# VHH binders against GTPase activating protein homolog 4 (mgp4), part 12

Target 1, 192 residues: GTPase activating protein homolog 4 (mgp4), of Dictyostelium discoideum (Social amoeba) (q54qf4r322to513)
Amino acid sequence: IPIEEIMFKQKSKFPNLDIPYILVLLVNLIKKLDNGMGMKTEGIFRIPGHTSEVNALKKLINEQGEYQFPPDLYSIHPIASLLKLWLREMPQPLIPNYVYDKSLECQSIEEFIVFFKFLPASNQKIITYLAGFLNELVQPDNVVTSKMNLDNVAMVFAPSFLRCDSQDMILANVDREKTLVKLIIEGYLKLS
Below, E stands for the ipSAE of ESMFold2; O stands for the ipSAE of OpenDDE; V2 stands for 0.75 times the mean of E and O plus 0.25 times the DockQ between their complexes.

## First folded at step 4 (VHH)

Design p41 (framework vhh_8cml_1; at its last look DockQ between E and O 0.74; V2 from the best seeds 0.00; counts 0 for: pae E 6.7 > 2)
Fold by ESMFold2-Fast, scan of step 4:
Structure p41 (fold): chain B 192 residues (1-192), chain A 122 residues (1-122)
Amino acid sequence: as target 1 above (192 residues)
Amino acid sequence: EVQLVESGGGLVQPGGSLRLSCAASGFTFSDYAMGWFRQAPGQEREFVALISWSGGSTDYSDSAKGRFTISRDNAKNTVYLQMNSLKPEDTGVYFCAASRDYYTEGDLYDYWGQGTQVTVSS
C-alpha cells in the first residue's frame, strides 16, 4: 500500500511516529537480537532468511495491526530479509522511479544532498532513518565480525532503494546504484 | 546481452523424473539468485524453487518440497532443477529467472528465460 495510507492508518496507535512503524520494529529487532550483537552477524543482509519464515512474518504484518511477532520467529536473517523485501515491495521505491535517472547522476555527497531535498518529505524521513541505521551497521566494530562493509551493504540494499525500469540497463546501472546508496550512507549526518 | 536458456523438458509418465537446465550468459552469474517458476495453461506463473548466489541457501514451494532439488554450478553458469516423482499437476512451462536478491515473488525478478515445456501424462 502507499506510504501516505500506511502513515494515516498508524496515527491512532503511533501518533508521534513520522515513519512507518514496521521499519522501526525491524531495525530495533536487528539491533536487539543475539544479546545486542545482531548487527555483527556474519553476512547480515547478504545471507538470506528461509523464505517460509520471511513469508510467515510478512503474513503477520498483513494480518495484524500491531505487528507482534511470535518469539520463535525472532532470528536475524529472516528479519533482515523482510526489511529489504518490505522496502522492495513499496508501490514507489524510496528513490521514486520518476527521478531514477537523475539520482544516478549524483557523484558526491553534496550533489546528493541537493537532489535529496527535492524528494517528497515522507521519502526524506525514511531515507534519513535508514541511512542512520546503515551508517551504524558499516562501522568497523560491526564489520570485523559481519564482513559487510560499506560496499557490501550498498550492493545488497540497492534494490531496496531503487528500481530500474529498463531490463537492458540493469547491468549497466549496478555500479551507479551502488554508488548512490554509498552516498546515502556516508552522507547520513548531513541529511536534515 | 543477457540470456537464460532452459532445456531438459519433455513428456514423462506419472512417477517419472526430469532434469531441467538453465544456461546463463551476459551477466555475473555468481552475483544472482536463481529461481524456477512454472505456468500451467490458463493459470498464473507460480514459484517452484530458489537458490542463493553461492548455493548456500535453497527454498521450495510446498508442491515441490521433497520431490524437486535445485542446484547450481557457478563455474558453468548453469542452474538445474531435478524433478522426481512427477505428477500430472506438475505439467506446465518451466521458466528460469534471475534476481539480485533472494525472493519468491516473480515480479521482483530481473531476467527470464523463454521456458521449457514439461508434460506429465500417460
Scores: ipSAE 0.544, ipTM 0.815, lowest interface PAE 2.5, mean pLDDT 89
Fold by ESMFold2, look of step 5:
Structure p41 (fold): chain B 192 residues (1-192), chain A 122 residues (1-122)
Amino acid sequence: as target 1 above (192 residues)
Amino acid sequence: EVQLVESGGGLVQPGGSLRLSCAASGFTFSDYAMGWFRQAPGQEREFVALISWSGGSTDYSDSAKGRFTISRDNAKNTVYLQMNSLKPEDTGVYFCAASRDYYTEGDLYDYWGQGTQVTVSS
């Protein structure tokens, strides 16, 4: 479902939350799981969760709109996989297709901000929230154990931020998409 | 030019075995998760098996679990599907597919092969 519809439906339960609750829930679970060691998990966001568990969580959200997960029953990799999948399956990507080509031209966070500030407010808030989380994830204290540095994280998260509509350009744009996501993570303070 | 070329299909009796291969070219194979899907005439394409880019993780549909084994050889740019204990309901065109992430949904796959026919009949 579109971001705007999600925000409308959740308003009664979460009137003070400016982004979809599922994102906050999943990020908080990642930080709390494994006795607070979730962000230090080796291969986090690279090693996939078990697909039956990821699909069961996805179906619960899609079929009934339920946000009550029994978090004691999940491990880190299914939760990390669901975060990426949820973003990937949105009707439109976080960086909308109409600015896709322009976004790949960016060589700095300042160039990205030029059009970022005209995106829908929900897109801006989600991108800023994720960039802050990913910046924390790639801090040296986490990377020494997780082995997921900035390049690795930008690579695996690019499909969650951007969608290439041209099959012939997917390979040509992979490195440029990664570079943009690196700029966003490194420059996240300038987004807010 | 990206190419995924399946081979190893054919006619086999129930209870028999086949080994499918999918040769990849035109992209960095080790950066992609690989999947096998199948399609019977008049049906939607369905997930069969999935393997991560390193080969360290695999998943299977309920119908494939215990009978089929997916594997990959990144040095040869090839993914395999070993199919044992074949049943008539396994009949269909088998496609390999590549995606930058680990998905069971076919719509999320970037590249597809042309398919190889598998027919299981007595």
Scores: ipSAE 0.112, ipTM 0.555, lowest interface PAE 6.7, mean pLDDT 84
Fold by OpenDDE, look of step 5:
Structure p41 (fold): chain B 192 residues (1-192), chain A 122 residues (1-122)
Amino acid sequence: as target 1 above (192 residues)
Amino acid sequence: EVQLVESGGGLVQPGGSLRLSCAASGFTFSDYAMGWFRQAPGQEREFVALISWSGGSTDYSDSAKGRFTISRDNAKNTVYLQMNSLKPEDTGVYFCAASRDYYTEGDLYDYWGQGTQVTVSS
């Protein structure tokens, strides 16, 4: 199922939103938590929320349609975990599998931009939005306390951007995927 | 070549204990979260426990909580599962898995071991 189909279904509830609402919701929650210091949380996106908390949030969003979470579940790590999980559970990865190999050939942001323009419009918008958020996350004033630098963030988010279909190539492509995601995060201003 | 090799399984009576080990090689162990899964005969593979890259964070299935403890030694590239108060329903093949991220969904793990048999029976 392409991302466009997800967006099409969303139009009934959010006609003016050009990216998935769940992504916007989770990102905004992260930014607002702890008096705006959520992105400074040590180990953010690397320390998991407890499964029970993540699942409870997922259920509220997907089944009950609630977007206000109980106080006991309203914390950084469950929200962060849910964001990554949602990205990985999408019908297709942000960078579609049919261009997986081609994407990894990009050695600069300039090359990626050329590649990027050929992606579906919805993919471009989501990638740009996410990249902007991640760029903010890896700023020094956040990293000093979160300890999640560009390399760490790229590592943990690579699977959210890309899916390697070959079991034999997973290990070989880990560093290439990380490198690509780093380019995307650093060069997000050039994507739009 | 990536390898995950489980050991420590066996036959134990109800109420007994086992300690599983998983030796990892072929990748940077400390960059990965590790998980234990199990599969009983005729059943689907299910999540048991996971541990973060540093060992600072753990999570368990409802069935495992309070009885099982996951730990790791990054210097030895090994992850462990201490299983206490074992029950017959704990019987199955236990698998070690590695992931760049934290999930209870097995499909999202990158590497898998071949598994070790655990049998709890009187």
Scores: ipSAE 0.489, ipTM 0.780, lowest interface PAE 1.3, mean pLDDT 91
ESMFold2 (binder alone), look of step 5: mean pLDDT 84; pTM 0.839

Design p42 (framework vhh_8cml_1)
Fold by ESMFold2-Fast, scan of step 4:
Structure p42 (fold): chain B 192 residues (1-192), chain A 120 residues (1-120)
Amino acid sequence: as target 1 above (192 residues)
Amino acid sequence: EVQLVESGGGLVQPGGSLRLSCAASGFTFSDYAMGWFRQAPGQEREFVALISWSGGSTDYSDSAKGRFTISRDNAKNTVYLQMNSLKPEDTGVYFCAASRDYYTGLYDYWGQGTQVTVSS
């Protein structure tokens, strides 16, 4: 489902929220689960949740209207997997395909900021929100137990930010995509 | 030199059990997730099971769920695959693999494989 349609449908319940509520919901669940230890879970975002569990959670969200999760939900991996899947299932990735090659030319935070300003406003808002979350995720207090440092997080999130349109280039571009996501995470304070 | 050496394969009848072992050397074993893959004659390599670097998390293919158990002993630098209720379709060469970043689908190191044959 397009972002425009999601934003329209959530307007009545969340009129002041300018990003999809499901992102806020999933991020807050990750932060709050296990007495605030969710972000310290070993292999968070690296170890995938089972497909059946992720699909069950997607169905539950559709039935609950993205507002409520059951009180007994305390498994982190399916929630983390759903966040990545939701981003991948967007009709256009956060870094739109039409600027994919240009995005991979960014070599510094300053170059990324210039590039970033040309993205659609909705993409900028979502990227800024996620950059803040991912920057928190890679702090030393979390990494000592999660073992998910900046490089690890950038690698596992690259497919959620970008979509390579050429099968021959997918493996060749892995490091370049990782570099871009690292710039997003490190540069979050400068994202407007 | 990095090495992964599989053992424990063999011939068993349908319904039987086998325990595979993979001995690792030449890298810091506890930093790597360990996986088992298999390849039947004329087919592509397929995922079977995965265990996190600490042993705290495991994942299985649909065909392995409920029948196979992956485990590891970091003190011995060894990963195991306990296979129960074996079926002819489980026949193949079983490989262990080590990955620092499993999510990319890339494995840093691979073993040579051990043959498992399930037939009556």
Scores: ipSAE 0.000, ipTM 0.112, lowest interface PAE 17.5, mean pLDDT 81

Design p44 (from a07 with A33E L107F; framework vhh_8cml_1)
Fold by ESMFold2-Fast, scan of step 4:
Structure p44 (fold): chain B 192 residues (1-192), chain A 121 residues (1-121)
Amino acid sequence: as target 1 above (192 residues)
Amino acid sequence: EVQLVESGGGLVQPGGSLRLSCAASGFTFSDYEMGWFRQAPGQEREFVALISWSGGSTDYSDSAKGRFTISRDNAKNTVYLQMNSLKPEDTGVYFCAASRDYYTEGFYDYWGQGTQVTVSS
């Protein structure tokens, strides 16, 4: 469903939350898993959760107003995979298709901020939240064990931020998408 | 230019085996998840098998489990689908696909042209 509908539906339960609760839930699970060692998991966001486990978690979350992971499904990789999948399945990506080309023209965080302020408010809030989380994920204390540095994280998250709608341009735009996501992660303090 | 070229299809009897290959070029193969999909005459394209960038994770459709095995050789830029105990229902065009995401549908960046598999007596 559209982000505006998600925000409207959750307002009565979470009136002060500016982003979808499911996003906060999944990020908090990643941070708290294994007594805070979740973000240090080798290959986090790169090593996939099995599709059956991801689909089971997705179903459980959708059926519950509050949800609880069964112990036998409790693993970092399916949770991380579900976060990327949820973003990828949004009707419009975080950087909407209609401004895809314009976003890739940004050469600096300052140029991106000018562009960014024209996005819907909900998209801005989600991007800012994710940028902060991903910036934390790529800190040296996490990377020494996760092996997921800024370049790695930007590469695997680019498809969750934007969607190339032209088959001819996918390969040509891979590095441009990665560069943009790196700018967003590194410059996250400028977004808030 | 990015290319995914499938081979190994053909006509086979029920109960027979085929090994499909997909040769990739024009991109860094080891950075991509690879999948096999198929499309039967008059049907929608459906997921068959998926393998992660490293080969450390695999997933299969219910119809493929126990009969098909997906594998990859990153040194040769090739992904394989070993198909055993073939049934007439397995008939279709088999497509190789590459994605930066590990998911069974909709998010694949590149698709091959397909190779025909016919299971008939």
Scores: ipSAE 0.340, ipTM 0.694, lowest interface PAE 3.9, mean pLDDT 86

Design p46 (from a07 with D31E A33E S57Y; framework vhh_8cml_1)
Fold by ESMFold2-Fast, scan of step 4:
Structure p46 (fold): chain B 192 residues (1-192), chain A 121 residues (1-121)
Amino acid sequence: as target 1 above (192 residues)
Amino acid sequence: EVQLVESGGGLVQPGGSLRLSCAASGFTFSEYEMGWFRQAPGQEREFVALISWSGGYTDYSDSAKGRFTISRDNAKNTVYLQMNSLKPEDTGVYFCAASRDYYTEGLYDYWGQGTQVTVSS
């Protein structure tokens, strides 16, 4: 379903929340799991959750009126995989298709900020929230254990931010997409 | 130009073995997750196995678990699927796929043309 419909449905329970609750839930679980060591998990966001566990978790989300995950069933990797998958399966990606080419022209944080202000308000809020989380994820105290540095995180999250509609251009645009995601993560303080 | 070229398919009797190979070119192979998928006659394409960029993590469908082994050689830009104890239900076209995010078939960036595996007496 569209972001606007998600936001409308959650307003009665979360009136002050400006982003989909599922994102806050998954990010908070990542931070809390394994006694607060979730973000230090080796290969986090790179190593997938088992397909059966991610599918079961996805069905719970789709069928539940509220999001409650069984505490005994899911490790960090399925939760992390679900976060990326939920973003990838949005009807319109966080960087909308109609500005895909324009987004890849950004060469600096300053250029990205100018571009960013033209995005829909809901997309800006979600990107800002994710940028803050991903910036925290790539800090040295997490990377020493996780091995997920800025470059690695940008690589695995690019498909969650952008969708290339041309199969002929997917490979040609990989490095440009990574560069854009790096700008988002590095520039998070300037996005609000 | 990105290419994934599968080989090693063929006809085998139940209980037999086959080793599939997928040769990759046109991208930095060691940065991509690799998966094997299959499509049986009259059925949807289904996940078979995946291997992480480093080879440190593998996952299998329930039907493949214990019988199939996925592996990769980053120096040769090749991913393999060793299939043992083959059953008639394993018959189908086997596809190699590459992704920066490997969760589902809809999220794979590149697909090969497929190689036919037939398990029949």
Scores: ipSAE 0.019, ipTM 0.475, lowest interface PAE 7.8, mean pLDDT 84

Design p47 (from a07 with S57Y T104P L107F; framework vhh_8cml_1)
Fold by ESMFold2-Fast, scan of step 4:
Structure p47 (fold): chain B 192 residues (1-192), chain A 121 residues (1-121)
Amino acid sequence: as target 1 above (192 residues)
Amino acid sequence: EVQLVESGGGLVQPGGSLRLSCAASGFTFSDYAMGWFRQAPGQEREFVALISWSGGYTDYSDSAKGRFTISRDNAKNTVYLQMNSLKPEDTGVYFCAASRDYYPEGFYDYWGQGTQVTVSS
């Protein structure tokens, strides 16, 4: 469903939360799991969760308005996979398709900020939240164990931020998408 | 130009073996998960096997588990599917696919053209 509809539906439980609760839930689970070592898990966001576990979590979210996951499904790889998949399967990506080409023209965070301020408010808030989390994820203290540096994280998250609608352009745009996501992660303090 | 080119398909009798190869070019192969999918006549495309970028993680469909082995050689930009104990039900066009996200039922960035596997006596 659209971001606006998700935000409307969650207001009764989370009236002051300005991003989808599912994102906050999954990010917090990643941070707290394995005695606070979740973000240090080798190959986090690259190594997949078991398909059955990801599908079980996805079913709970889709069927229940309550985001209380069974403890048996609280493991890093399925939760990390679900976060990327949930973003990727949104009706419109975080960088909407109608501004896809314009976003890829950004060569610096300063250029992206000018572009960014014209995005829907909900998209801005989600991007800012995720950029902060991903910037934390790629800090040296996490990377020495996770082996997931800025370049790796930007590559695996690009499909969660952007969607290329043209089959002919996918090849040409792979590096441009990665570069944009790297700018967003590095410059996250300028987004708020 | 990004290309995934499958080879190794053919005709084999039940109980036989085949080894499929998928040669990749035009992208950084070692950064991508690689999957094998198949489509039989009159059937939907289905997942067969997946291997992570490093080769450290593999996943298989229930029908492939115990009979098929996926492997990769990052130096040669190639992914393989060793198929043993083949059954008539394994007949179909086999496709390789590359993904930045290791999710069998998710989105794949690149797809090959496929190679035909026929299991009949």
Scores: ipSAE 0.006, ipTM 0.294, lowest interface PAE 11.0, mean pLDDT 83

Design p48 (from a07 with A33D G106D L107Y; framework vhh_8cml_1)
Fold by ESMFold2-Fast, scan of step 4:
Structure p48 (fold): chain B 192 residues (1-192), chain A 121 residues (1-121)
Amino acid sequence: as target 1 above (192 residues)
Amino acid sequence: EVQLVESGGGLVQPGGSLRLSCAASGFTFSDYDMGWFRQAPGQEREFVALISWSGGSTDYSDSAKGRFTISRDNAKNTVYLQMNSLKPEDTGVYFCAASRDYYTEDYYDYWGQGTQVTVSS
């Protein structure tokens, strides 16, 4: 369902939350799991959660109005995989398809900020939230254990931010998409 | 142009071994997770093995664990599948695939043409 419909439905339960609750839930679980060491997990967001566990979590969020997971599904890799998958399966990606080509023209943080201000307000808020989380994820104290630096994180998150509608261009655009996600993460403090 | 070219398939007797190779070109190989899938006659494609971009992590289907080993050589842009103790039920077309983010076959970015493996006496 569209972002606006998700935000409308959650307003009675979460009136002060300006992004989808599922994103806050999954990010908080990643931060709290393994005694607060979730973000330091080797290969986080790169090593996939087991397909059966990710599908079980996906089924629960699609069938339940309240997000309560069984204890055996509270593991870093399935939850991290679910976060990326939920973003990939949005009806419109965070960088909307109608500005896909323009987004790939950004070569600096300053150019990205100009582009960013013309995105829908809901997309800006979600991107800002995720940029903050990913900026924290790529800090040296996490990377020394996770082995997931800025370049690695940008690579694995690109499909969660952008959707190439041309099959012929998917692999040709990978480096350009990665560059854009790196600008988002690095430019986080200027996205307010 | 992007290509994944599989080789090493063939006819082998039960208990035999085969080593499959997948040569990649046209993209930065070391940025991609590489997987092997197979499809038996009249069946849907199924997961066999996965290796991470760095080679530091691997995953296997239950049927492949203990018998198959996936490996990669980033300098040669090649991923391998060493198959030991082959059984008739391992018969199928084996496909190499590249992904930035593995979950299911629907999320692989590119697929090779496949190589036939037949295990028969």
Scores: ipSAE 0.011, ipTM 0.344, lowest interface PAE 9.5, mean pLDDT 84

Design p49 (from a07 with Y32F Y103W L107F; framework vhh_8cml_1)
Fold by ESMFold2-Fast, scan of step 4:
Structure p49 (fold): chain B 192 residues (1-192), chain A 121 residues (1-121)
Amino acid sequence: as target 1 above (192 residues)
Amino acid sequence: EVQLVESGGGLVQPGGSLRLSCAASGFTFSDFAMGWFRQAPGQEREFVALISWSGGSTDYSDSAKGRFTISRDNAKNTVYLQMNSLKPEDTGVYFCAASRDYWTEGFYDYWGQGTQVTVSS
């Protein structure tokens, strides 16, 4: 389902929210779980949640449309896995394919911002929101326990920001995608 | 240049065993989760087994649980699928796949060419 359709469907319940509610929900759950220690979980976003738990969460979202989760059944890893999976399964990636090659040529956040400002407003807001969250995630206070530094987070999140349409180029572009996502996370304040 | 090359397929009788190997080259193998998928004649591709970057986490389809074991050797850049108690229903082309996401099925970054497994008397 396209971002604009998601935003339209949530307007009656969340009229003042400019990004999909599920993203806010999952990020807030990660921050609140384990007595506020969620972001300090070792291997967060790298260590997988069990497939059965991720699929159960996904099914609840698809069936209810209200993004409510039973708190007793869920830990950090399934929630973190679902966040990445939900972004990756979107019909179009956050950084649209029509700017993919141009994005990978960026050497600075300022170069990215030149065309970022012309992306759909929803894409801009989601990228900005996620970059802020990921920047918080990679602060030293979290990394000392999580062992997920900027490089690690950029690597595992790159497929959630971009999609390579050429099977032959996927592995050749892995480092380039990681470098771009690192620029976005580090430079998030310049995204607004 | 990046490659995933499967081997170990063949013809086996019901109840038999096979060990599939997938040799990876041209990328940092330990950064990728590795999966096995299969496609039977006239069927869609289905998930079989998955192993995390370090080998610390594994997952299996219901049909594979208790019969198949996935493992990896990061020093050799190789992932394995040990298949025991094979059934005619296990017949198909088996593919290995690499992903930066452990649980992201259908969005694997790279796929091998496949190796044929035939279970028949």
Scores: ipSAE 0.014, ipTM 0.432, lowest interface PAE 7.6, mean pLDDT 83

Design p50 (framework vhh_h_nbbcii10_fgla)
Fold by ESMFold2-Fast, scan of step 4:
Structure p50 (fold): chain B 192 residues (1-192), chain A 124 residues (1-124)
Amino acid sequence: as target 1 above (192 residues)
Amino acid sequence: QVQLVESGGGLVQPGGSLRLSCAASGFTFSDYSSYALGWFRQAPGQGLEAVAAISWSGGSTYYADSVKGRFTISRDNSKNTLYLQMNSLRAEDTAVYYCAASRDYYTEGLYDYWGQGTLVTVSS
């Protein structure tokens, strides 16, 4: 469902939250798990969770209530996979398809900021939130253990920010999409 | 479960050749032939680099400038296998090589797949 409908539906429970609650929930789980060491997990966001575990976690969040998770029943990889999957399955990606080509023309943080200000307000808020999380994820104290530096995180997250509408160009555009996501992560402090 | 498994890495002399394979399980290329597939590598102390990619039809390929003319990417949808033929290997090709599958169609419950990697060492 469209982002506007998601925001409308959550308004009664989370009136002061201006991004989808599921993103906050999954990011907080990643930070809290493994005694606060979730972001230091080797291969985080690269090593996939099993599809059965991802689907079970998705079902639990949707059906069992968002506030009651059994400790230690879910590892980091299914949670990280669900975060990427949820973003990829949005009806419109965070960088909307109608500006896909324009986004790939950005070669600097300054050019990206100009581009970014023309995105819908809801997309800007979600991108800013995720950029903050990913900027934290790629700090040296996390990377020494996770082995997931800025380049690695940008590469594995690109499909969560953008969706190429040309089948033949999907992997040909990999480096350009990675560059854009690097600009988003590096430019985090300039987005708000 | 869905997974990609690389094989074919090892130690080789400069100027030698290796063929990497990436076997997909949990899905078939005949059912998911629309997937674009690629090879990426990470050298010691470096970030991930895209090496080669091939479209679902096999009609479009991409190669990094560093490997053009030396590496050839191919896919066999009937065998659920992606290949990278590496010729004229150089010391700078030393890296862990990963295969990846990127879907171009929206499908509930699916996500990008990455292998665990296979080490290629080029030294004398």
Scores: ipSAE 0.000, ipTM 0.193, lowest interface PAE 17.5, mean pLDDT 78

Design p51 (framework vhh_7qbe_3)
Fold by ESMFold2-Fast, scan of step 4:
Structure p51 (fold): chain B 192 residues (1-192), chain A 118 residues (1-118)
Amino acid sequence: as target 1 above (192 residues)
Amino acid sequence: QLQLVESGGGLVQAGGSLRLSCTASGDTYAMGWFRQGPGKEREFVASISWSGGSTYYADSVKGRFTISRDNAKNTLYLQMNSLKSEDTAVYYCAASRDYYTEGLYDYWGKGTRVTVSS
């Protein structure tokens, strides 16, 4: 389902929200679960949630159009897995395919900011929101327990930001994609 | 701070009925009922979405309890039928004020006691 359709459907319930509600829901659940210790969970975003639990959450979101889960499905790894999966399954990735090659040419935060300004407004808002969350996630007070530093987070989130449509370039571009996501996370303060 | 006040608890005989109410001092999004019986951990009972369109029940209460809400009165209800001795507990009202934390409850009442006599 395109972003524009999601935004149209959510306006009656969330008139002041200018990004998909599901992203805000999943991010806030991660922040608040386990008495506010969610972001400190060891291996967060690296350790996958059980497939059955992720599928149950996805089904509730897709079928009911309401974002209220049974309490037994509120656990860190399935929710974190769902966040990455939802981004990966978008019809067009956050970094649109038509600028994929150009995005990988960015070598600095400053170059990324110039590139970023030419993205569609909806993509800019979602990327800024996610960059803020990920920047918080990689702070030292979270990393000492999570063991998920900037490099680790950038690696596991690269498939959620970009989609390589060339089979022969997938492996060659892994490090370049990671580098771009690192620039996004590090450059957060200049995006907002 | 948002406040939740439960009412309607009391003593009832097995097979009887009670209706619990919870009034919020302001707007809420998702709401639910939890309970804690003697010597047990707090457990989920039922939840309801903002619109009332989605409800979830613990297996132990399905078919016997009905959750509902009146948003104009900022009030949550739990209709309890066919009560069993196992339903004896302090019942807590819970609410999410933030639309972004549906099913994760930020606010809790102090509870209302339900005693089901054999």
Scores: ipSAE 0.045, ipTM 0.448, lowest interface PAE 6.4, mean pLDDT 85

